# VH-VL binders against q9yfq1, part 12

Target 1, 117 residues: q9yfq1
Amino acid sequence: MLPVNPRDLEKMMRRLGIKVEQLSADEARIVLGSGETMVFRSPTVIVMRAKGQPPMVYLVGDYTVEKPREETAAEITEEDVALVAEQAGVSMEEARKALEESGGDIAEAILRLKGEE
Below, E stands for the ipSAE of ESMFold2; O stands for the ipSAE of OpenDDE; V2 stands for 0.75 times the mean of E and O plus 0.25 times the DockQ between their complexes.

## First folded at step 18 (VH-VL; framework fv_teclistamab)

Design v4 (at its last look DockQ between E and O 0.41; V2 from the best seeds 0.00; counts 0 for: pae E 3.7 > 2)
Fold by OpenDDE, look of step 18:
Structure v4 (fold): chain C 117 residues (1-117), chain A 123 residues (1-123), chain B 108 residues (1-108)
Amino acid sequence: as target 1 above (117 residues)
Amino acid sequence: QLQLQESGPGLVKPSETLSLTCTVSGGSISSSSYYWGWIRQPPGKGLEWIGSIYYSGSTYYNPSLKSRVTISVDTSKNQFSLKLSSVTAADTAVYYCARHEYKYGWYKWFDPWGQGTLVTVSS
Amino acid sequence: SYVLTQPPSVSVAPGQTARITCGGNDIGDEYVHWYQQPPGQAPVVVVYDDSDRPSGIPERFSGSNSGNTATLTISRVEAGDEAVYYCQVWDDYSRHYVFGGGTKLTVL
């Protein structure tokens, strides 16, 4: 679809009244509505602009899709806090903080408190 | 109605730093659609763009002045400022602050402008 | 560096049409904006994005842009139109705002 030669692409698009800029990027990320993120590694970025029109950006390259860490927004319950406090040998306040920082993951919270992270 | 007003010393000695502030009223400087720029005009001469700043602090400078120019923004005061170091007589000019739009990948025209402030470099 | 070229001066009689040109390499590919600067005053945009006119600017002011030349046209020129007019573009290559040298319009 697109000419391999950037010069040819520019020439072609210029005939259509489109300005073309080719850029190199180390990384590009697109956060999708699904919560997933497309991650492009070292993509070529092609920006096309025309008067009176929104710009178009093409990312050319391989990409991976990263799933959002299911932050189990697990409601930190008092029971969870108590469990973490007991297992880690810390105060309820410290346990709560660790749980909040760990997104409600009890195991991770305990590891953090024990310095095993 | 959006208004811009320049302020600062009207006289600067050679080799010193010119400092000006633009105060924005009637609207927020923290707009995603606009940049805030400085333009100067030596007496009897044309217009020269000095630089522009985005509310995030991102700046663009005239290449010929880049080494001497610093533009900053203070969103809390709704102001942005210009510093021009090592001034000479050649830096004597009316200095304008102005807003310019960025839309669809285009940096656009300046509007509105401040009334301008004359800065004279003299010993 | 990208350069915009304007004639230093244009003279017209009242009621006539003034045309002020702004030359630049492939300027037709860029948005051109025009400013009016009366003596002792700040510039005011009179035409933007090649041919659009701000509210409050008379319809006598119009703009065009193609090839290597942009043109500001002022029809039915009045004494109050006497000013210096500047064209302006953004140069993507140098990331630089560029102004023309200005054209002094004299109403005879």
Scores: ipSAE 0.603, ipTM 0.809, lowest interface PAE 0.9, mean pLDDT 93
Fold by ESMFold2, look of step 18:
Structure v4 (fold): chain C 117 residues (1-117), chain A 123 residues (1-123), chain B 108 residues (1-108)
Amino acid sequence: as target 1 above (117 residues)
Amino acid sequence: QLQLQESGPGLVKPSETLSLTCTVSGGSISSSSYYWGWIRQPPGKGLEWIGSIYYSGSTYYNPSLKSRVTISVDTSKNQFSLKLSSVTAADTAVYYCARHEYKYGWYKWFDPWGQGTLVTVSS
Amino acid sequence: SYVLTQPPSVSVAPGQTARITCGGNDIGDEYVHWYQQPPGQAPVVVVYDDSDRPSGIPERFSGSNSGNTATLTISRVEAGDEAVYYCQVWDDYSRHYVFGGGTKLTVL
């Protein structure tokens, strides 16, 4: 039915007014609205164009999904709370509150507590 | 307003290399949208595209001339150049530089053109 | 490689309509551009993308393109229209610009 010969396929597409260009690519990446990225290694890339239409791009191949890197908030430990309390001269409860408000940043929590003097 | 101007020797001896420069003014040659081309016209004859260059240095050449043609770009001078080696009398022509657009996957028409410069190949 | 064929000349009386053809296999699938070249001057685009006119080109210049023939039409021809006209496409198969051989318009 459809020609197996690549040249015959190209002639068929040309008779339909469709221009086909194959690109060799080392990598293709699609950044999704979620922040995830689809990563294709050595895909086949096919560009199809016709008058009056936007070009269409087909990516053919396996892909993996990379998650966006997220900033990890520092874990607040009892050791951290004790350190803040000791350095700032406050209770454990006051140190924990300051540490929570500082996103786990010990130096910032100490500065907050000393600044209230 | 973007303008292109050809410059170079008007007389070249047979077997030597024809060398021309196109100076771009009123705009930057470093554009993602545009290619910079050379077209020639022998006296009393039609137009022949020689080749085009993107500001990064990527080139396309007319297959009939490819073995003898080098096009290069100097973005710091806002210029691109043509070298055509091993010239004969058949290479006598008016040489034009011109800009063409690349838009939505389509290579577009030539606009603007330079004024053209006649290069004569003669002993 | 891909060839565009134009008649070498067309003669027309002032005030009449000139039609200049550009033949090519399946040229209707390409965007065709037309250039006017007055004697001793650089070419100037008069029609692009088959039928569109640049700013400053009179509406009496028009174009069409279908099947194997593109046509530049100049209505109400004036003496100042006397020039050589070239058609041009980009041939994506061979990756190069192709010009027609040119048509000399003579206004009698």
Scores: ipSAE 0.161, ipTM 0.646, lowest interface PAE 3.7, mean pLDDT 87
ESMFold2 (binder alone), look of step 18: mean pLDDT 92; pTM 0.931

Design v5 (at its last look DockQ between E and O 0.47; V2 from the best seeds 0.00; counts 0 for: pae E 3.3 > 2)
Fold by OpenDDE, look of step 18:
Structure v5 (fold): chain C 117 residues (1-117), chain A 123 residues (1-123), chain B 108 residues (1-108)
Amino acid sequence: as target 1 above (117 residues)
Amino acid sequence: QLQLQESGPGLVKPSETLSLTCTVSGGSISSSSYYWGWIRQPPGKGLEWIGSIYYSGSTYYNPSLKSRVTISVDTSKNQFSLKLSSVTAADTAVYYCARYEYKYGWYRAFDIWGQGTLVTVSS
Amino acid sequence: SYVLTQPPSVSVAPGQTARITCGGNDIGDEYVHWYQQPPGQAPVVVVYDDSDRPSGIPERFSGSNSGNTATLTISRVEAGDEAVYYCQVWDDYSRHYVFGGGTKLTVL
């Protein structure tokens, strides 16, 4: 358990050759390998540094886990493909590919296709 | 081999702005591990850190000079620059650009230096 | 502001050992770096991170750091070692690189 008094913590860690810095943050985010994001609101950040060692960072506070917005692969409808094809002046196949690359975003798909000109 | 070279006018009039550029060769300034700094040395005196910049544009300045100093970086030219405004005779010095590593939360030694350039403030 | 204190000069005979001290409050908690500056030349790191030596620097150069004092030791001093030596630290509190005043090493 971390001492409540930052001074005491610093003193203790100093004996171990560790420099301790306590910081206040408005928010901290950790993107996990799973794609989820841990979100800390107003955490206390404790940075511990020792010579010759990677630093250690402690986030102290409550956190929530946000799931990656399942980009509902917006079902690229045939209508969407047609719209992109018409607007960008490309074939249906090219439009479909652009939509797939843009995650179904029609505007982005059109921009990509026009930018390639 | 990474090299640093200072360039700029060797003479500046009082109240004007001193401008220097450091050109980095033999490596990229856009390294996540390194900062780029300016150090000066008045004739016959010691070394004084002026400030540093990260390739992203993040800067650190000597508090005593902060109000007059601006350091910038141009990653496209592989250069970083120093501007010191409102100069006086006290700003006469050899100005060095140098590099240092930031690792594991520690700011390390200036491991590569330019040869330095003398800037004289005189009317 | 954080201050590093060095003796203004140290004199040694050739072949002897020179010791240059750098004083600072709790300097042992910080990494100390040492620079050699020959006359008319740019500084060169001779010791970094308290005791590490860059490639190309002779083993005669060594460093230590504890408590309130860092020390640069130059063994078997040669005429070519005559220079001004500076210690340096980063002060986390002021976010400032601090240099010592420099020590002129004279080889007698």
Scores: ipSAE 0.610, ipTM 0.812, lowest interface PAE 0.9, mean pLDDT 93
Fold by ESMFold2, look of step 18:
Structure v5 (fold): chain C 117 residues (1-117), chain A 123 residues (1-123), chain B 108 residues (1-108)
Amino acid sequence: as target 1 above (117 residues)
Amino acid sequence: QLQLQESGPGLVKPSETLSLTCTVSGGSISSSSYYWGWIRQPPGKGLEWIGSIYYSGSTYYNPSLKSRVTISVDTSKNQFSLKLSSVTAADTAVYYCARYEYKYGWYRAFDIWGQGTLVTVSS
Amino acid sequence: SYVLTQPPSVSVAPGQTARITCGGNDIGDEYVHWYQQPPGQAPVVVVYDDSDRPSGIPERFSGSNSGNTATLTISRVEAGDEAVYYCQVWDDYSRHYVFGGGTKLTVL
């Protein structure tokens, strides 16, 4: 529980020579190095400026995480299942499961099955 | 070699709209770093900022003039414009266009000015 | 709105130093800009960001800013320095460019 309300924070920062500006925003997005995106809906945006320093921006609010746009899954055919089963030395049922988990990617499905022993 | 030049009528009747255009030459008005502003100076008086525009169309206005002011930009003509409605004799002034930088959250100096144009409000 | 206070006039003898003040509450927290306006001409910036000088402005023009006062200093004043000088800041609270009232420098 932070003890400082917005008015007290602004006064404190101004005494230190820090300018504080609060912005209302419809949305903010932070694209992470992982490829995920943090999405803030209607966040409070606080910009802090001081002479001789880069500005600092604080986002306050709830966010969700969006995954990178998923690739379009390939259609899974019985031929694909048979190929995976033969290449990985597994049953048709195991090959189908691996293909479904891999979004229809035959090479990925085979690699997953080989990694499972 | 960037230059600013004001143009428009030098005489406007009371209650009409004052309309001025600033032409940017030797550079582009479409810049992420710069804002384009209007400043006026009544004869023998000080400088008064009227408002500014970013090339995307976003504006800031002097609160004392906001109800009467419209600033617009035409990037295809490399120009921005001022309209001041319902003028009176008090709006007689030299009108300048000028440029300033926005950098690291700071609004900077007006580093380039037009030569200014006198607009007289008289019947 | 935020007010910048300048003396209406300053008089100095040629060759001496002129100091033009610009007063404002906590003005040291702002970047202050100074404009020279010779008679009948558009203003031109002579000092920006408190103390920086544009190319072509003589080194005898300098600026400082701390506390509640910014100062434009013109050393070795010449007759050609006669002009009105304006200080200026951006007031983030009102979203307004604020000019001082101007100081007429007279070289005696």
Scores: ipSAE 0.171, ipTM 0.647, lowest interface PAE 3.3, mean pLDDT 87
ESMFold2 (binder alone), look of step 18: mean pLDDT 93; pTM 0.936

Design v6 (at its last look DockQ between E and O 0.62; V2 from the best seeds 0.00; counts 0 for: pae E 3.4 > 2)
Fold by ESMFold2, look of step 18:
Structure v6 (fold): chain C 117 residues (1-117), chain A 123 residues (1-123), chain B 108 residues (1-108)
Amino acid sequence: as target 1 above (117 residues)
Amino acid sequence: QLQLQESGPGLVKPSETLSLTCTVSGGSISSSSYYWGWIRQPPGKGLEWIGSIYYSGSTYYNPSLKSRVTISVDTSKNQFSLKLSSVTAADTAVYYCARHEYRYGWYKAFDIWGQGTLVTVSS
Amino acid sequence: SYVLTQPPSVSVAPGQTARITCGGNDIGDEYVHWYQQPPGQAPVVVVYDDSDRPSGIPERFSGSNSGNTATLTISRVEAGDEAVYYCQVWDDSSRHYVFGGGTKLTVL
């Protein structure tokens, strides 16, 4: 493709039946298969459409990469279970189940046992 | 099956506000794929798009009517509404509500229409 | 603003083919939709996206769109096809739906 100014390029696309729309956005996010997220701040968003083709969306701008939240079930000790059971006023079995559902987070487990979020 | 039904007064005095409601049944108005529109037809004349609304409240209006038109949506009632201010005899028409698809950046056909309701502007 | 031009009327004998045109600059770049409106009834889409038919529309209704003209073709016309037919596009530049003026099909 020869270098061409933006006006000439837009005219060329229009004559080929390709519609081009530029949008501004505050943020765009691409969640990758790895769980990482590309975060674009104030990107230029360009949408190209033609009949019979899927639309193409271009994001133009700098980005940072956010790592996925580290998700681990903390080891649940019998001391943790006893604390939750005592603080929430429930059986050890119910406290253990709440801790398992809360990923080992004692405060969250107690709140779950006392109600919804 | 999804159906649309217009309701509202059939007679409006000049200079007043025309107000209509469209009830969606057999489906949800809350959809990322669809817009909800108003179209009118003066007796013996052609179709004129008035405007459309997305369930979030975002609207598009016919430029020739924009200064007088308000379209709103109430998702809890599965309804959307039309208000047209400062009416004259030229606003006498059959008013239709209709659904149109949005897909891949394209605004599509009105695939479901209400029966229409005649609104007459008369003193 | 974008304008769609239709002939005001078309007359055809039963069993023959009716062709209803919709003219617009570069209309071939747009998806064209066609609506049938029998007397006293709401419009119903008979062709969408230039050439697709909704469920329940007979295959004798067909459409084409190229260059500056879209065409609705109704083969083996029946008396029940008498209606006004409207073409319609979405115009991105003015951001509104545009209807043609309508074509009254008369079956002689």
Scores: ipSAE 0.205, ipTM 0.663, lowest interface PAE 3.4, mean pLDDT 87
Fold by OpenDDE, look of step 18:
Structure v6 (fold): chain C 117 residues (1-117), chain A 123 residues (1-123), chain B 108 residues (1-108)
Amino acid sequence: as target 1 above (117 residues)
Amino acid sequence: QLQLQESGPGLVKPSETLSLTCTVSGGSISSSSYYWGWIRQPPGKGLEWIGSIYYSGSTYYNPSLKSRVTISVDTSKNQFSLKLSSVTAADTAVYYCARHEYRYGWYKAFDIWGQGTLVTVSS
Amino acid sequence: SYVLTQPPSVSVAPGQTARITCGGNDIGDEYVHWYQQPPGQAPVVVVYDDSDRPSGIPERFSGSNSGNTATLTISRVEAGDEAVYYCQVWDDSSRHYVFGGGTKLTVL
């Protein structure tokens, strides 16, 4: 548990050769490997630095986890479908299907269509 | 090998703006690990840090000079510049550009220096 | 403002050891860097991060930092070591680099 008094914390850490800096932030965001984002509102930020060591940052506060914005399925435009169809040598219907399956990624759609050959 | 070179006028009139440019060669100014700084030295006196800039444009200035100093960076030219306004005789000095590392939350030594350029403020 | 204090001059005979001190409040908590500036030349780092030495700098140069004093030690001093030496730190509170006043090393 971090001491409630920042001065006490600083004193304690100083004995260990650690510099402590306490900062106030309006918001902190951590993008997780899962694609989720931890959002801290008005957290206390504690930065701990020691010579020859990577710094440590503590976020103190409540947080919420936001799901990755569902990539709004990029509106597959007729132009995109036509492009995929032309490049992959498939019908417009097949191209559309591939684009839908690839979430609107033209490159991925083309690769999918070419790989089924 | 990374090299720094100062350029600009060696003579500036009082109340005018001193303008210098540092050209970086042998490496990119757009490094995430380094800042680019200006240091000056009046004749026969010690060293004074003027300010530093990150390639993103983030700056730190000496508080005593902050109101008169502007440091900018041009990543396309691999240069950064110093402007010092309202100069007086007290601003006569050799001006150095230099690089310093930022690592693990520490601002480090100036490890690479230019040769320096003398700027004299005189009417 | 954070102040670094150096003696204005140090004199040593060739072959002897020179010690240049840099005083500052709790300077031991900060990284200290040392620069050598020969006459008419730009400064060169001789010791950084308290005690590390750049490549090309002789082993005769060493640094230490504890408490309120950092020290640059130059062993087996040579005539070529005659220069002004500056200590430097970054001050977190004021967010600026601070140089000492410099120490002129004279080789007798």
Scores: ipSAE 0.613, ipTM 0.815, lowest interface PAE 0.9, mean pLDDT 93
ESMFold2 (binder alone), look of step 18: mean pLDDT 92; pTM 0.940

## First folded at step 19 (VH-VL; framework fv_teclistamab)

Design w1 (at its last look DockQ between E and O 0.54; V2 from the best seeds 0.00; counts 0 for: pae E 3.5 > 2)
Fold by ESMFold2, look of step 19:
Structure w1 (fold): chain C 117 residues (1-117), chain A 123 residues (1-123), chain B 108 residues (1-108)
Amino acid sequence: as target 1 above (117 residues)
Amino acid sequence: QLQLQESGPGLVKPSETLSLTCTVSGGSISSSSYYWGWIRQPPGKGLEWIGSIYYSGSTYYNPSLKSRVTISVDTSKNQFSLKLSSVTAADTAVYYCARHEYKYGWYRAFDIWGQGTLVTVSS
Amino acid sequence: SYVLTQPPSVSVAPGQTARITCGGNDIGDEYVEWYQQPPGQAPVVVVYDDSDRPSGIPERFSGSNSGNTATLTISRVEAGDEAVYYCQVWDDYSRHYVFGGGTKLTVL
């Protein structure tokens, strides 16, 4: 039966010993081994269970990928560069390089530059 | 050495609310692995599940009783409770509290039971 | 709603084997739990997950489950095994625990 209506699909899966439950969710998140997160907004969640097997969960819907916050370099602005240059007593070029090397962390950039004196 | 003990009035008038408390001792009610349930047994008859609660407050109820049942939990007292409204003689039973596990998407056996308390609905 | 069917009674001579059945449509797809309830006492689980025994339950208690029938088997029955035995499943479709009607085991 193509396309298969939901009642017929459930009956097919019951004959295979597979239990199906559909849930609605506001959001689902999958934190990957890389530290990235897949973010699903309003996905359909389908849980499938069979005796003797771990439950299987399917997320149906579009997702975006978020980078880890701690590994995301802060956006470096000209204001940040100027602040580092002023506080560390260095050129704008030196301040920018230190900020890039510190992932945009102003305090760390200043400490690196003062430690080189 | 986890133990469950039911408490509450043994006599309830028709149309009133049956109210029972289960006290958990020798362990914590706040467990991610366990649900806390109520089961009843009319004299000389079989077992009927009433409902279960997770320590966060999430509940599941027997559909045949759902309109009359409230189960709640008080983690600070290590207790959970049953209220059954609008009782009739058909609600006369021994009421048990019991624990059951949830593992990998499956609801499991009731592995620890209280001793039970008889509640009679009579005018 | 899902129904579990048990014989009302089973009689067995001491030292023999008792078999208590629990019938249900596609019960082999469910995990079946078995409880022993001696007269005047609370139930105690004797078999869970079809065939597993809790610690402290003698190996004389065993279980099986396939097709439309689950079976509790008690070998070398003793007088102390006299009780009512209940089977139980969780029914995902109606989302509740279902008990069988109970089987009274009588030791002759």
Scores: ipSAE 0.207, ipTM 0.670, lowest interface PAE 3.5, mean pLDDT 88
Fold by OpenDDE, look of step 19:
Structure w1 (fold): chain C 117 residues (1-117), chain A 123 residues (1-123), chain B 108 residues (1-108)
Amino acid sequence: as target 1 above (117 residues)
Amino acid sequence: QLQLQESGPGLVKPSETLSLTCTVSGGSISSSSYYWGWIRQPPGKGLEWIGSIYYSGSTYYNPSLKSRVTISVDTSKNQFSLKLSSVTAADTAVYYCARHEYKYGWYRAFDIWGQGTLVTVSS
Amino acid sequence: SYVLTQPPSVSVAPGQTARITCGGNDIGDEYVEWYQQPPGQAPVVVVYDDSDRPSGIPERFSGSNSGNTATLTISRVEAGDEAVYYCQVWDDYSRHYVFGGGTKLTVL
């Protein structure tokens, strides 16, 4: 448990050879392996460092967990298809397919089509 | 092998701005583990850290020089530069560029140095 | 400002052991780096992180750090060891690299 007084904590940890730094952050984000993101708003950040050890960072505050935005399949518009078709010199059908495969990314679709030449 | 090389004018007039560039070769300046620093040494005197820069542009400066020092980085050229404004005779020194690691929250040793370049402030 | 204090000079006979001290308040809590600077050359780190030695640096060079004093020890000193040695720390409070004043090692 962290002492209530940050100064006391610092002194205590220093006796243990640990440097303590308290920082203020507007936001902290932790991207988890699951794809979820922990979001802290205005957390207190405590950094503890010791020789030969990786630093430890404590985030003190409430957090929310955000799920990965399901990439809404960018609605491929006819305009997008036309643009890709024109730029890559392919048919509308080929362009549409490339866009679908690229998740609606026009640049990627064009690159894919050009790379097949 | 990573190498650093200082370049710039060896003579600067008083009140003018000293400008130096450090060229990094044999490796990328865009490393997440390293900072790029400037250290100077007046003739017959000790070493003085001027400042350091991260590839992202984050800088740390010697408090005594902060008001006159600007360090910048050009990742496309694999270079970082030093500008020291309003120079006086006291700024005459050998200027070194050097690399230092940042690891586990610690700024560590300058492990690679340039050969240094003498800059003389004289009218 | 954080200050590192070194003796201005140390003299040793060849084959003997040289000890160069670096004094600083609670320096034992900081990583201490040691640099060797031969005349007319750039500094070279000889000891880092208190006691670690870079590749290529002889085992004769060793470092220790505790309390208020860090020490660079050079055993079996050779003529080629004659140089100025600097200790260095990073001061977290001022966010400043601090060098000692340097110690000139003379081999008699």
Scores: ipSAE 0.488, ipTM 0.779, lowest interface PAE 1.2, mean pLDDT 93
ESMFold2 (binder alone), look of step 19: mean pLDDT 93; pTM 0.943

